# Designs tried in a protein design chat: VH-VL binders against q9nrl2r1430to1533. Part 184

Target 1, 104 residues: q9nrl2r1430to1533
Amino acid sequence: GGVHELSAFEQLVVELVRHDDSWPFLKLVSKIQVPDYYDIIKKPIALNIIREKVNKCEYKLASEFIDDIELMFSNCFEYNPRNTSEAKAGTRLQAFFHIQAQKL
Short names: E, the ipSAE of ESMFold2; O, the ipSAE of OpenDDE; V2, 0.75 times the mean of E and O plus 0.25 times the DockQ between their complexes.

## First folded at step 10 (VH-VL)

Design w71 (framework fv_nezutatug; at its last look DockQ between E and O 0.83; V2 from the best seeds 0.00; counts 0 for: pae E 2.5 > 2)
Fold by OpenDDE, look of step 11:
Structure w71 (fold): chain C 104 residues (1-104), chain A 122 residues (1-122), chain B 107 residues (1-107)
Amino acid sequence: as target 1 above (104 residues)
Amino acid sequence: QVQLQESGPGLVKPSQTLSLTCTVSGGSIDSGYSWHWIRQHPGKGLEWIGSIYYSGRTDYNPSLKSLVTISADTSKNQFSLKLSSVTAADTAVYYCARGPYTSDWHYYMDVWGQGTTVTVSS
Amino acid sequence: DIQMTQSPSSVSASVGDRVTITCKASQSISSYVAWYQQKPGKAPEPLIYSASYLYSGVPSRFSGSGSGTDFTLTISSLQPEDFATYYCQQANSFPLTFGQGTKLEIK
C-alpha cells in the first residue's frame, strides 16, 4: 500500500503494455483456449503478473525484473512457431525491450 | 547479477571424455534464456560448440555433434558439456555463456564465464 | 555454414585515433551481428548486438553499423583500454560462427 514514485520498472512495464505488439503478453494464456499450453510451458508469466510484482516491490534487482520479462518472451517463442503472429509480435516487442533494458 | 563459472579437469587424456560444468549464480537457468558452450584454441578464434535452452532443447555444432552432449541440472542450477574421444585438437579454453531466447534463433552471448583451460595430453 | 571474415586481421593505432573494423558475411544475415571485445587472458565481453545496439556500460565511442553482408565496428577515439582483440559473430543461423578476430595493437 501507499503512494510511491513511478520506478524505472513501472515505467518500462507501462511502455511494454502500450506497445502495439503487447497483445500476446498482457495476461496469461487461457487453458480453455489453448489446452496444451501448460503442458509445454512450465513457468507461465505475463505483463499483468510482472506489473503486480513491480507494484509489490518484489524485484530487488534489475536482473530479476529482466529475467521475468525474458522468461515471458522465452515462453512465447518456445510455444509459438516462428511464423505465427504471436512469435512475430514477440520478436518486435523483445527487440524494443532489449533497447529499453539497457537503460536500467 | 548473473555470473557463470566453468569447472572441470584441466587435463584429459586422448580418447577420453572431456566433462565440464557451468555453474550459474545470481540467476536461474529456469528463468528463460539460452545457454552456450564456446571454446577457443590457443592463439585462435572462437568456436561455438552447442547450446541448451531453458526448455531442455539442445543445438550442436554439426562439426562436433556426434561427440558432444550438453545437459542441464536445474536442481543445481548448472549445465554441462561432454565431449567424447578427445584429441590434441580439443585443447582450448572453454567458455560457458548466456544469451536471450529468440524466435528467429538470433543468439547473442551477453554474459560469459571466465573460461577454463582444458589440455588434451597423454 | 556462414563464414565471417574480419578485416583487418591486425591493426596498429594510437590513442585518439579513429579505428574501423569490418566483418563480411558469406551470405546475407540481415542485422544479426554481435561484436565482442577480448583482452589477453580474459573472456570475451559483449559490445554490440543486432549490428548497432550497444550493451549497457559500453562507451559511446563504440558504434556498429551494417546490414546484409557488410558490417562495421567503429571506435571514434581510441582509449588505452581499447587495445584488445575484437570478434564479430553472426546470429542468423546455426551453427553460430565468429570472425577470425582483429587484434588492435598500440602503435
Scores: ipSAE 0.832, ipTM 0.932, lowest interface PAE 0.6, mean pLDDT 95
Fold by ESMFold2, look of step 12:
Structure w71 (fold): chain C 104 residues (1-104), chain A 122 residues (1-122), chain B 107 residues (1-107)
Amino acid sequence: as target 1 above (104 residues)
Amino acid sequence: QVQLQESGPGLVKPSQTLSLTCTVSGGSIDSGYSWHWIRQHPGKGLEWIGSIYYSGRTDYNPSLKSLVTISADTSKNQFSLKLSSVTAADTAVYYCARGPYTSDWHYYMDVWGQGTTVTVSS
Amino acid sequence: DIQMTQSPSSVSASVGDRVTITCKASQSISSYVAWYQQKPGKAPEPLIYSASYLYSGVPSRFSGSGSGTDFTLTISSLQPEDFATYYCQQANSFPLTFGQGTKLEIK
């Protein structure tokens, strides 16, 4: 340990952001680029928003943090047909997340 | 910690509709998870009945599809099973469960309810 | 439907024994297998997902392996709390199906 104490939630979010398959999840989907997205996805969320919630100490339980990450993947799978680049990236990143979440 | 609890009648007469409710606590049913009903016949293995997803979409076991309805009530944090036209063959312990949502329906049940015994008898 | 066949149907074993339970799928299911433990009068408890990954809190004496059609659950040194029925489940396609169970009893 150093003088800077690391949050387990912060460490996990950093690992997700650095993963090669994070590209669909870094920020909210643009309404202009994807006009119908917000008609289909009712609870949008992305890694930048989750990271801000961690920084603001908005997660009281590990389950709340895990639920936001899972929602992020579920939105991807609900909006994107399987076999799209987005759904495949989501599948790989979700598998990586499930391994990393065992640290919590 | 999320917990699931089944509720409903323990005894149902043949030809009636079985109605069960799963109450979710310590988490939200409209979270991005999949919600399942599974039953276990006396002294036998487990049978998947069907699923409802956070979006409201459902999938049912083809062997039961015309008899089964699964629905959700977000305001009560519950999801429900209705099984019509029951017979003695529907006597079982009924479980609700949840798992992560995936793009190819690769569902693993990571939380289970305690189960409720239903007997179908005249 | 994909049938999951477990072997053996029952095992008598002593504390400290190594126990292996197998599950065979009627067609290839990649690694989409879960394992559950069920004690009498209780709900199933998750042990393993995706053939080989332990859930958090599952003792390290449990392990899973296999791909394609043949899968195993191994308990490396049996403990008193491990006497239960074990089920495999395929998660490759609908309908989701379970093995018939393997009952592990004290010898």
Scores: ipSAE 0.420, ipTM 0.854, lowest interface PAE 2.5, mean pLDDT 90
Fold by ESMFold2-Fast, scan of step 10:
Structure w71 (fold): chain C 104 residues (1-104), chain A 122 residues (1-122), chain B 107 residues (1-107)
Amino acid sequence: as target 1 above (104 residues)
Amino acid sequence: QVQLQESGPGLVKPSQTLSLTCTVSGGSIDSGYSWHWIRQHPGKGLEWIGSIYYSGRTDYNPSLKSLVTISADTSKNQFSLKLSSVTAADTAVYYCARGPYTSDWHYYMDVWGQGTTVTVSS
Amino acid sequence: DIQMTQSPSSVSASVGDRVTITCKASQSISSYVAWYQQKPGKAPEPLIYSASYLYSGVPSRFSGSGSGTDFTLTISSLQPEDFATYYCQQANSFPLTFGQGTKLEIK
């Protein structure tokens, strides 16, 4: 599509950002608030980075876009114990993503 | 579309090491997914063997008592299973599978290989 | 280890029937259950994860429900391609464990 057409990836990222459970994923984790995060997570990513990659047309295949979203969830679950609000939000948002990603 | 294909010997002798490889196409094993080995004994249900993650983390079924090793070769886009000191009880169809990487409370498999039959017999 | 027990072990049904398969966990697993379909001679195919979410491409006649220890897979109107063995799997803790399977047979 042209500049006047919405991309499927942009539409999906906007839906994720607008979701109530997106709060752990909007931006990279703060090193000040969580000093050990970057010692544990080797490939940090967040929705703002993924959206920037979409806007710059860096995803050539749907699988590349899906892999980045799954990496984001993977990082959440690797760092956060399952009984945390972060892990619970991640579980619900990942399920929402899987339903929406059926269009990709 | 992601596809998984198992390969390895169909016959293994007791006490030897069973070695199987899963070749992944249409996607990278160096991604946010977990990669699993599952087996199915003749006429029985499914048994989870273990998994490997993009981070290098491995998890194994304790019933295999350190007899299992799962490794990944990202340059070949493959992950492999080694099961040492096999007995007739290890006769099964072996599957490799992919799951979304989640914490240890959320392991589901969304893509499966076709399976490879392994018989342990002298 | 968490034991998963399926009921019934087999069921005979006709096309158009409503079929229910039950899975019971030996301890609470919240909603962390998946369901798989295995047709003769083939690998398992995913149907449902987290008790009630359908995988992409799974027909809407399949539904899952339950929480805690009791889970149900329902096929609202059985089709010829649905005759298969169905497995539940708990995803709550290691090791991952499966039910013994329910064989759905043509009547």
Scores: ipSAE 0.026, ipTM 0.700, lowest interface PAE 6.9, mean pLDDT 86
ESMFold2, look of step 11: ipSAE 0.327; ipTM 0.834
ESMFold2 (binder alone), look of step 11: mean pLDDT 91; pTM 0.944
ESMFold2 (binder alone), look of step 12: mean pLDDT 91; pTM 0.944
OpenDDE, look of step 12: ipSAE 0.796; ipTM 0.926

Design w72 (framework fv_nezutatug)
Fold by ESMFold2-Fast, scan of step 10:
Structure w72 (fold): chain C 104 residues (1-104), chain A 122 residues (1-122), chain B 107 residues (1-107)
Amino acid sequence: as target 1 above (104 residues)
Amino acid sequence: QVQLQESGPGLVKPSQTLSLTCTVSGGSIDSGYSWHWIRQHPGKGLEWIGSIYYSGRTDYNPSLKSLVTISADTSKNQFSLKLSSVTAADTAVYYCARGPYESDWHYYMDVWGQGTTVTVSS
Amino acid sequence: DIQMTQSPSSVSASVGDRVTITCKASQSISSYVAWYQQKPGKAPEPLIYSASYLYSGVPSRFSGSGSGTDFTLTISSLQPEDFATYYCQQANSFPLTFGQGTKLEIK
């Protein structure tokens, strides 16, 4: 076969994963370590789930992809107080995302 | 000891909606586990349909997502599957199962129901 | 979707034999594979998770190994109750997918 180019969504997810502030978002929050998380957050999501959806071509519109990324940040700010490392990382990564999403 | 039991109709006509319920005993569905529906076609292997978490979040097999709905009733300790617009291809044994939740989104099914046979025919 | 392919589709063996069943993923799944045993008319029973860890109560004659794309289930000394169909399952990516099954039959 040939070489296939990365989709715009895949490229953006890779850039988010590589960002220094991605650590709170790489995987779902552990119920063992944070047992009240899932009592508060009703639609948990993380970058590994979003990347899987990209790989399966589940996003037909850029708005669907953007909605999932925004849900991820919304969950972060709902659960984590403003002064936490998680909330600070989320604020910086969300700003980075908004700049990169202009390509979509 | 946690036990799962499927219930529903044995026969469904083409184009109708299949509705199955899984009753959980010995443990709560409002817990740190994921709850799954899996089916097995005659003479074929296993197919994952979807899952629901204690938070109410659902995930569906993309090949079925427009046709499938999974819901939970914590007051009855049950979760249910609705599969719309069934055809002969939906004839299978349907299993419900429990998956331990891990931080990395990796699900292995550690407890299974005995299965219920569904035939789609006129 | 990640395709899981088992080999062989069927194997005939005698009590006391060492049996190896293989499972190949179409892309790397690290160690995120489980193995199940299914007897006729019954639900699958879990044997192994994360490639090599036995579930509680599973006999020590069962073992799993592998990483990346190639995985094996080994039964070191086959017993009469082990004649069944065996399935692998990848747990790395959605949708969760299973191999087609390997039927272990009496020689």
Scores: ipSAE 0.000, ipTM 0.540, lowest interface PAE 14.7, mean pLDDT 84

Design w73 (framework fv_nezutatug)
Fold by ESMFold2-Fast, scan of step 10:
Structure w73 (fold): chain C 104 residues (1-104), chain A 122 residues (1-122), chain B 107 residues (1-107)
Amino acid sequence: as target 1 above (104 residues)
Amino acid sequence: QVQLQESGPGLVKPSQTLSLTCTVSGGSIDSGYSWHWIRQHPGKGLEWIGSIYYSGRTDYNPSLKSLVTISADTSKNQFSLKLSSVTAADTAVYYCARGPYWSDWHYYMDVWGQGTTVTVSS
Amino acid sequence: DIQMTQSPSSVSASVGDRVTITCKASQSISSYVAWYQQKPGKAPEPLIYSASYLYSGVPSRFSGSGSGTDFTLTISSLQPEDFATYYCQQANSFPLTFGQGTKLEIK
């Protein structure tokens, strides 16, 4: 049959998920492993949630999509000290995202 | 794919420190996964000793009364257990195991080492 | 600490039997229960996580159910390779705790 072209948002989320530095961002942070996370971070988000929003056509503007991705990185940097593996992964993945986001 | 292998002395004297190392291949310990030590006393069930995460965070079983230290060496892709002041009660098979990503709420050990037998005897 | 109590401690069964093992937590653990199978001289192998999700590659004759404090592992038609010791584990709180084990033996 026919094929559907992937949206620009879906293609970018797939590229983020496949990136080596995506591991802190794939799913929501576990409360059992990080008990104080939800006391500090009031707007939790992760790549699986963003992808679901893309698939449900919930982003009406590119700025809304970009805001959710940036929220994800802001949460990372707010919770994790600068010298942690999480913050370092976040810094590298955010740089990759900024390059790709210029195309949106 | 991912494999874990325990190593260390099979015999330890009472009051000494037991040191075991888990070597991980096919995956990195500097990842979102949790890394665990579990032991099994002869003829008995499983006892969780503790865990370490890529961040250096550790969680220990309180029943071990601060006698346990778990550490990671990312350059060697290894994590290690030190149990101080051992007694005959510490005789067991020791396993290292991988748990889920830190963001995952489903906490089960999906990859286990084969286990190493440790006897505490004078 | 959350105590996990398994019953029975041992069960004798024949190939083709339906076998049920239960696990009771001393306090509510939602659905955060895993089940393992251990054969003599071997490391435990995962069977089930989050009470009812089958681990990759585990035969469909294994199933899990329950929530809160009461959990069940069922083998719908016992096979020769299923004779082993089974353990439940709670994942709700640290320290992680296991049941005492249920030994499944040939009748």
Scores: ipSAE 0.005, ipTM 0.584, lowest interface PAE 11.5, mean pLDDT 86

Design w74 (framework fv_nezutatug; at its last look DockQ between E and O 0.72; V2 from the best seeds 0.00; counts 0 for: pae E 8.6 > 2)
Fold by ESMFold2, look of step 11:
Structure w74 (fold): chain C 104 residues (1-104), chain A 122 residues (1-122), chain B 107 residues (1-107)
Amino acid sequence: as target 1 above (104 residues)
Amino acid sequence: QVQLQESGPGLVKPSQTLSLTCTVSGGSIDSGYSWHWIRQHPGKGLEWIGSIYYSGRTDYNPSLKSLVTISADTSKNQFSLKLSSVTAADTAVYYCARGPYRTDWHYYMDVWGQGTTVTVSS
Amino acid sequence: DIQMTQSPSSVSASVGDRVTITCKASQSISSYVAWYQQKPGKAPEPLIYSASYLYSGVPSRFSGSGSGTDFTLTISSLQPEDFATYYCQQANSFPLTFGQGTKLEIK
C-alpha cells in the first residue's frame, strides 16, 4: 500500500477499537489470567499490535491487514466455546468488520 | 488475491493411494482460515472430503474418515490430501478451497482452486 | 447427514427473465446456507453466504432468502453471464453437504 490504504487501515482499526464488543481483542491475552491460552493459540494477535503495525507501515497489501484481523477472530473462536461472552463479542465484531472492510 | 492450485497425478490405479497438494499464494495457510478438500464426480454434485484448520485440527467426512488424511506443510505453504485404497468411485475433479472464520462453526468456501481431474482405472 | 434438495433440476430461460431456484434441507439449518455458481470446466464461485449476504463483487440482481428448511436464490433480471449451474450448501453441521445443482440454460 499507498498512503490512502494506510489511512483506511488506521480508520478501520479505530472503528474496531471503538466498538462495544472490542473488549476481548484490545490487548494480548494474559498468561496469568488464562494460563493455557498460549498452549492452544500459536499465533496470538490483538488490536493494539495490529494498530502498531499500521503505524509502522508494516502492511504491504490490504490482504495482509485483513488476514491479521481475521486471525484475531479465529483465535477467539478456537479458544472460546460459542456460548461464552468472548465468542459472542467476536461474532458481532467480526460482522461489523466485514461491513467496514467493504470500503477497502 | 489469494490463489489456490491443486497438483498431483491425474491417473491412479485401484487400491493405490491418491495424493494431492494444494499450493497457496497471496496468503498464508497458517493465517486464521480453514482449508478444505471437495470433490465432484462427473455429472454429479459436490462432496466435502474434509478440512484442516490453521491450528492443525482436522475434520473429515465420516464416510471417508478411515481412508483420508489431510495435512499441512507451512514451510511450503501447502496442504495435502491422501486418500488410501482408491476405487473407481473415487474418480472425480478434486478442488481445494479456503473458508474464512466468519464464525467458529459454519464454513463457507470463499476461494476455490481450479480443480484437478483424477481418474482411477486399472 | 443433512440432505439438500434443489429444484428445479434445470431451467430454460431468456435474458431479462426473473429466475428462482429453491433448496430444501432435510432438517432445520437456521440460516446456514451458501450459494455457488459454476460454469462448465470451472470451479464453483461463491455468491451468497448465511442465506442472504452477497459476497463483494456479486451483482445486486442476485438475492437469497429463507430460514429453517426452505431457501431461495433469485436472479431478478437474467444476464448472459448467469447461465451456469447453481449449488446450495449447508454449513449447519458436519459433514458439509451440497444440493444436486440446478442448471440454468439459455432458451
Scores: ipSAE 0.012, ipTM 0.690, lowest interface PAE 8.6, mean pLDDT 88
Fold by OpenDDE, look of step 11:
Order: sequence, then structure tokens, then C-alpha cells
Structure w74 (fold): chain C 104 residues (1-104), chain A 122 residues (1-122), chain B 107 residues (1-107)
Amino acid sequence: as target 1 above (104 residues)
Amino acid sequence: QVQLQESGPGLVKPSQTLSLTCTVSGGSIDSGYSWHWIRQHPGKGLEWIGSIYYSGRTDYNPSLKSLVTISADTSKNQFSLKLSSVTAADTAVYYCARGPYRTDWHYYMDVWGQGTTVTVSS
Amino acid sequence: DIQMTQSPSSVSASVGDRVTITCKASQSISSYVAWYQQKPGKAPEPLIYSASYLYSGVPSRFSGSGSGTDFTLTISSLQPEDFATYYCQQANSFPLTFGQGTKLEIK
């Protein structure tokens, strides 16, 4: 495709992906590496999935987009203890998101 | 935009069970948030009662834990509060609220219902 | 439980005034404090989270600061719609607890 102006959702996803603390969220958790993950997390989601939904214009409201991002963080905090690198990264990334989301 | 609305009987007799429901619109209760019940006794401050999360897990105020049950019905997009063995001390405005899901217990309430008054009287 | 003590319990001020409300925690709670505004007969509305971050839509005349045990809510230039009761809340640990409130009245 050609160069085009990113929507607000696209721009925010780009910023989240490029953030230093995005590594736990870039793609879905591997069932092979984490066998019990999907026994605990029933609605898995990741930034690559959210980006795809944005690209397909599946979000009609900002609240729908925000809900998926919050689900992503909630999954992280539900599965990972607070002292893990994943939880700590999630905490920082969520704080960043909360600031950026106010612009939507 | 998400909105919350409390509903239930405004009058409860002593020793009975107080039952309230919070109906959520403009958003889903299983979308990765925290959901809270807070009350305010007449002329007093705010008291956190308990919380339920998108996963169905709950946390309760220890002062009320033995008497409180919070549950969720995703099919109706509602979550509920039950407080058993009520007394006059349970007379209050009851609020439901939403907040983000956070690590530890760092929960803030960023969207509130309008509140519903419950009076405990014989 | 962590106690949140607000000061003052009530304050009278005029439009245009600078108003400061303080909240003291019984133990260190890092920066996990929120502030709410409540008008008579209405639900609380969020102003600030994490001690210093302003919610969207909240006027810039509101600000929050502090860490550890001492926190402050400041209204730089009071407007007529700001007369209300304000509450702090700690989010450091369960049970979540609120300050007793500060009623801001018109002088």
C-alpha cells in the first residue's frame, strides 16, 4: 500500500508497539511455552490482533478500541504476579496508554 | 460512552438482605475492567464495599466480607450486590462504579452510577 | 487499614481564589491517590488519579501533587462550579479507603 495518514487508533497502536514495555503484548501467548495460560485467560488478545482490527475498521467507537486495550492489560495482570517483569512492563505501558487515550 | 445505573428496593427491613443491581450500558462488563460498590451513609464519607473483576474474581472490605456477595451476569451486562443481615447502619446511598484493571490494588473509580438510596427501617 | 485524613474539613473561599486541600495517609502509599469532586445529590466525579494525573475533561485549574504520606489538591483560580465536597482516596492497598471529605463553600 501507499503512504497515508494514520487514524488516531492506528497512531496509538504504533506508539504502544514501539514502547519499550510492549514486549509482553506484541503477540498472543504461546500455549506451548505457557501451557496453563488459556485455562486462566478466556479472552486472549494482543497488539497484533488489535492492529489488525484497526486495519479492518472493526472499531466503530473509541470505547470499543479502549476496551480491547484494557482487556489486554487485564489479562496480563490476571495471569502474572505483580513482581514479574511482564506485570511491571504492563503497569508502565498501561500508564502510558491511559495518558494517550485521553486524546481519543 | 459507558454508563452505570443502580437499581433495587429503596427500603429493606432489619435482618433482611439488601439486593442491588448495577446495569452497564455502552460497554461490556467482561471487557477487562474492575467493577466496584461504594456506599455513603447520610452525612458521612465514602466506604468501599467490594469489587468484582472481568474474570469473576472478587475482593471485599474485611469489615463487611462475611455479609457481602458480589456477582456478575454477563448475559445481562450487570453486576450485583447482596448485603445480608442489614441494620440501620447500612442505610446509605449505594454507588456502583467502574475502574481500570491494575496491578496490586491500585484501583480508581473513573465512571460512577448516579447512586441509589437504601433505607433500612422496620 | 490505611487512614486518609483531609484538611481542612471545610473551607470558605471566593471566586478567583487559590484553594489548597491536603490529604495525609497513615502510612506511605507512594503516589496511589485519587481525588473526587461531589456536588449535593450527585455521585462523585473523578478529578485526579495517581496523585497528579488529570482526567480528561477536568479543567486545568485543578492539579494534584505529593507522594508518600502527604498529598495536595489545588484549584488555582476558583470558579463558581467548583464549590463542592472533595474526597481523596488511597489505592495502595485493600481495603480501599477515602478521606472524610473537604467541603468547599462560597464565602
Scores: ipSAE 0.383, ipTM 0.851, lowest interface PAE 1.8, mean pLDDT 93
Fold by ESMFold2-Fast, scan of step 10:
Structure w74 (fold): chain C 104 residues (1-104), chain A 122 residues (1-122), chain B 107 residues (1-107)
Amino acid sequence: as target 1 above (104 residues)
Amino acid sequence: QVQLQESGPGLVKPSQTLSLTCTVSGGSIDSGYSWHWIRQHPGKGLEWIGSIYYSGRTDYNPSLKSLVTISADTSKNQFSLKLSSVTAADTAVYYCARGPYRTDWHYYMDVWGQGTTVTVSS
Amino acid sequence: DIQMTQSPSSVSASVGDRVTITCKASQSISSYVAWYQQKPGKAPEPLIYSASYLYSGVPSRFSGSGSGTDFTLTISSLQPEDFATYYCQQANSFPLTFGQGTKLEIK
């Protein structure tokens, strides 16, 4: 973990937020909109939470940052059936992330 | 993929009750999503009629509140609109749509039915 | 009720043109506006939510901007399939309200 890694995390989160397929991941899933979500998903996370953690310098290693992004995708695929627009968006955004994460 | 399909009579007489049903497939209405009715008058824009939520809560456009009832049948995965005392002004294409429940004050409709035309005429 | 007013009511443009449609809310709605495209005889299709975010599958030539009361939808390079009526919708409060629509006609 150095300054270079922290700057790279900030850049990558911004690229994910700007991606066309980020819409299911921008903020935490609403318990009012999706009341069974938190019964199924035990470690909820979203891009806004990850961005806060980056800004507060909570990631000490690139692996910790990558783990949180991967958790976000894992949660999406666990909750949403594969034929949903959420799951399809998650598949494309995860592929984009894997390409960008090679730079970390 | 979630799909919505409207059904009901194409012709209703003035003063009668219009009844429309929306059948949902590929997803459950017994979920955190909101379910909406929207109509479009000939040559005019879109008008939101009302919504129903998984909790049984309903919200209606104040302009229609005394005339509108929206209900849900989770066993059939359907929600329905009843509009009483119809007039020629209720002639429109009626759409059902899915939106999220109001958590952060957002009400975007992301899935729409194809629409069903209703004419109010004698 | 929050009134949504679109400008222009109609616009004619050629393939390849940049087209801008505006929407004004009668009171502040922060960023809670959506844009829909409706082709003749079809249901509205969502394009944009929360002023600037594209729905999955929407071509990148579409973009949205604005906050408060003034919002814009831009098509950077018009294609033949973009012939349609476009509607803005405020998502801030009940009753939900739509703009009157902007009809985009290909010359």
Scores: ipSAE 0.000, ipTM 0.531, lowest interface PAE 19.5, mean pLDDT 84
ESMFold2 (binder alone), look of step 11: mean pLDDT 92; pTM 0.946

Design w75 (framework fv_nezutatug)
Fold by ESMFold2-Fast, scan of step 10:
Structure w75 (fold): chain C 104 residues (1-104), chain A 122 residues (1-122), chain B 107 residues (1-107)
Amino acid sequence: as target 1 above (104 residues)
Amino acid sequence: QVQLQESGPGLVKPSQTLSLTCTVSGGSIDSGYSWHWIRQHPGKGLEWIGSIYYSGRTDYNPSLKSLVTISADTSKNQFSLKLSSVTAADTAVYYCARGPYRADWHYYMDVWGQGTTVTVSS
Amino acid sequence: DIQMTQSPSSVSASVGDRVTITCKASQSISSYVAWYQQKPGKAPEPLIYSASYLYSGVPSRFSGSGSGTDFTLTISSLQPEDFATYYCQQANSFPLTFGQGTKLEIK
């Protein structure tokens, strides 16, 4: 990624953060509030971590950025049953992401 | 750019086990994507064999379930297919492919390997 | 298993023609259909996912539509590079299943 690619990743992650359905994804799940989460989810990630990686130029390829976003959604659907508000928010946000990711 | 490359022997004898490996570059198999094996019999359409996810979960075509095993080696960024007790009917071009992980388990294959030809013959 | 049936099995067309390929599912699959293009000796190339969304780099002359059981792939103005076999695939349930293919041939 060059400067233009970094700008594109930053713009997309900002759009995700500002989306109404981003609330389950803004920060890592608290182990105090959800103690079994880290027994089930072995590769935790959240939008704040992805944004930090973008800012530090850690994504060399668009595919690496997309992989981290998809890992975030995959974790949501693995932990949360289909009918939960978290899973429903994830489904809508992932659809939004897929539309926006076409720009990458 | 994510790329997938199949590798394997190309010729297998009847009753033996077919082993194929897919090497992934430009992206990690240990991500939210699903990883698939699909085959195409000579002059015929496409048949989905099965998939594996970053969690280690596998899904297999029921017609092949007792014969197929898919595994992943995240340290090598590879996933592999083993098909036991092969017959001439298993002669096909074998593809590995990437599909996204989605709520309700909807899978589309957005990146494909070039395919490797496997002939089952004595 | 969900059966995917394509029609026609083959179609002959000229450059500049509008071509429509249809795919019918044996039961409702919502919008969970993908379309692929395959040229002789090559791997399938993805064209469309979730019935109507084009993959990056796919020419705008390709479009998809449909929901439930009936789906269509349309090429609005056929180009020489479009002569290939086209496959639909349902992504609603396991096992994933493909149509038998539609071969698009030069008239």
Scores: ipSAE 0.005, ipTM 0.564, lowest interface PAE 12.3, mean pLDDT 85

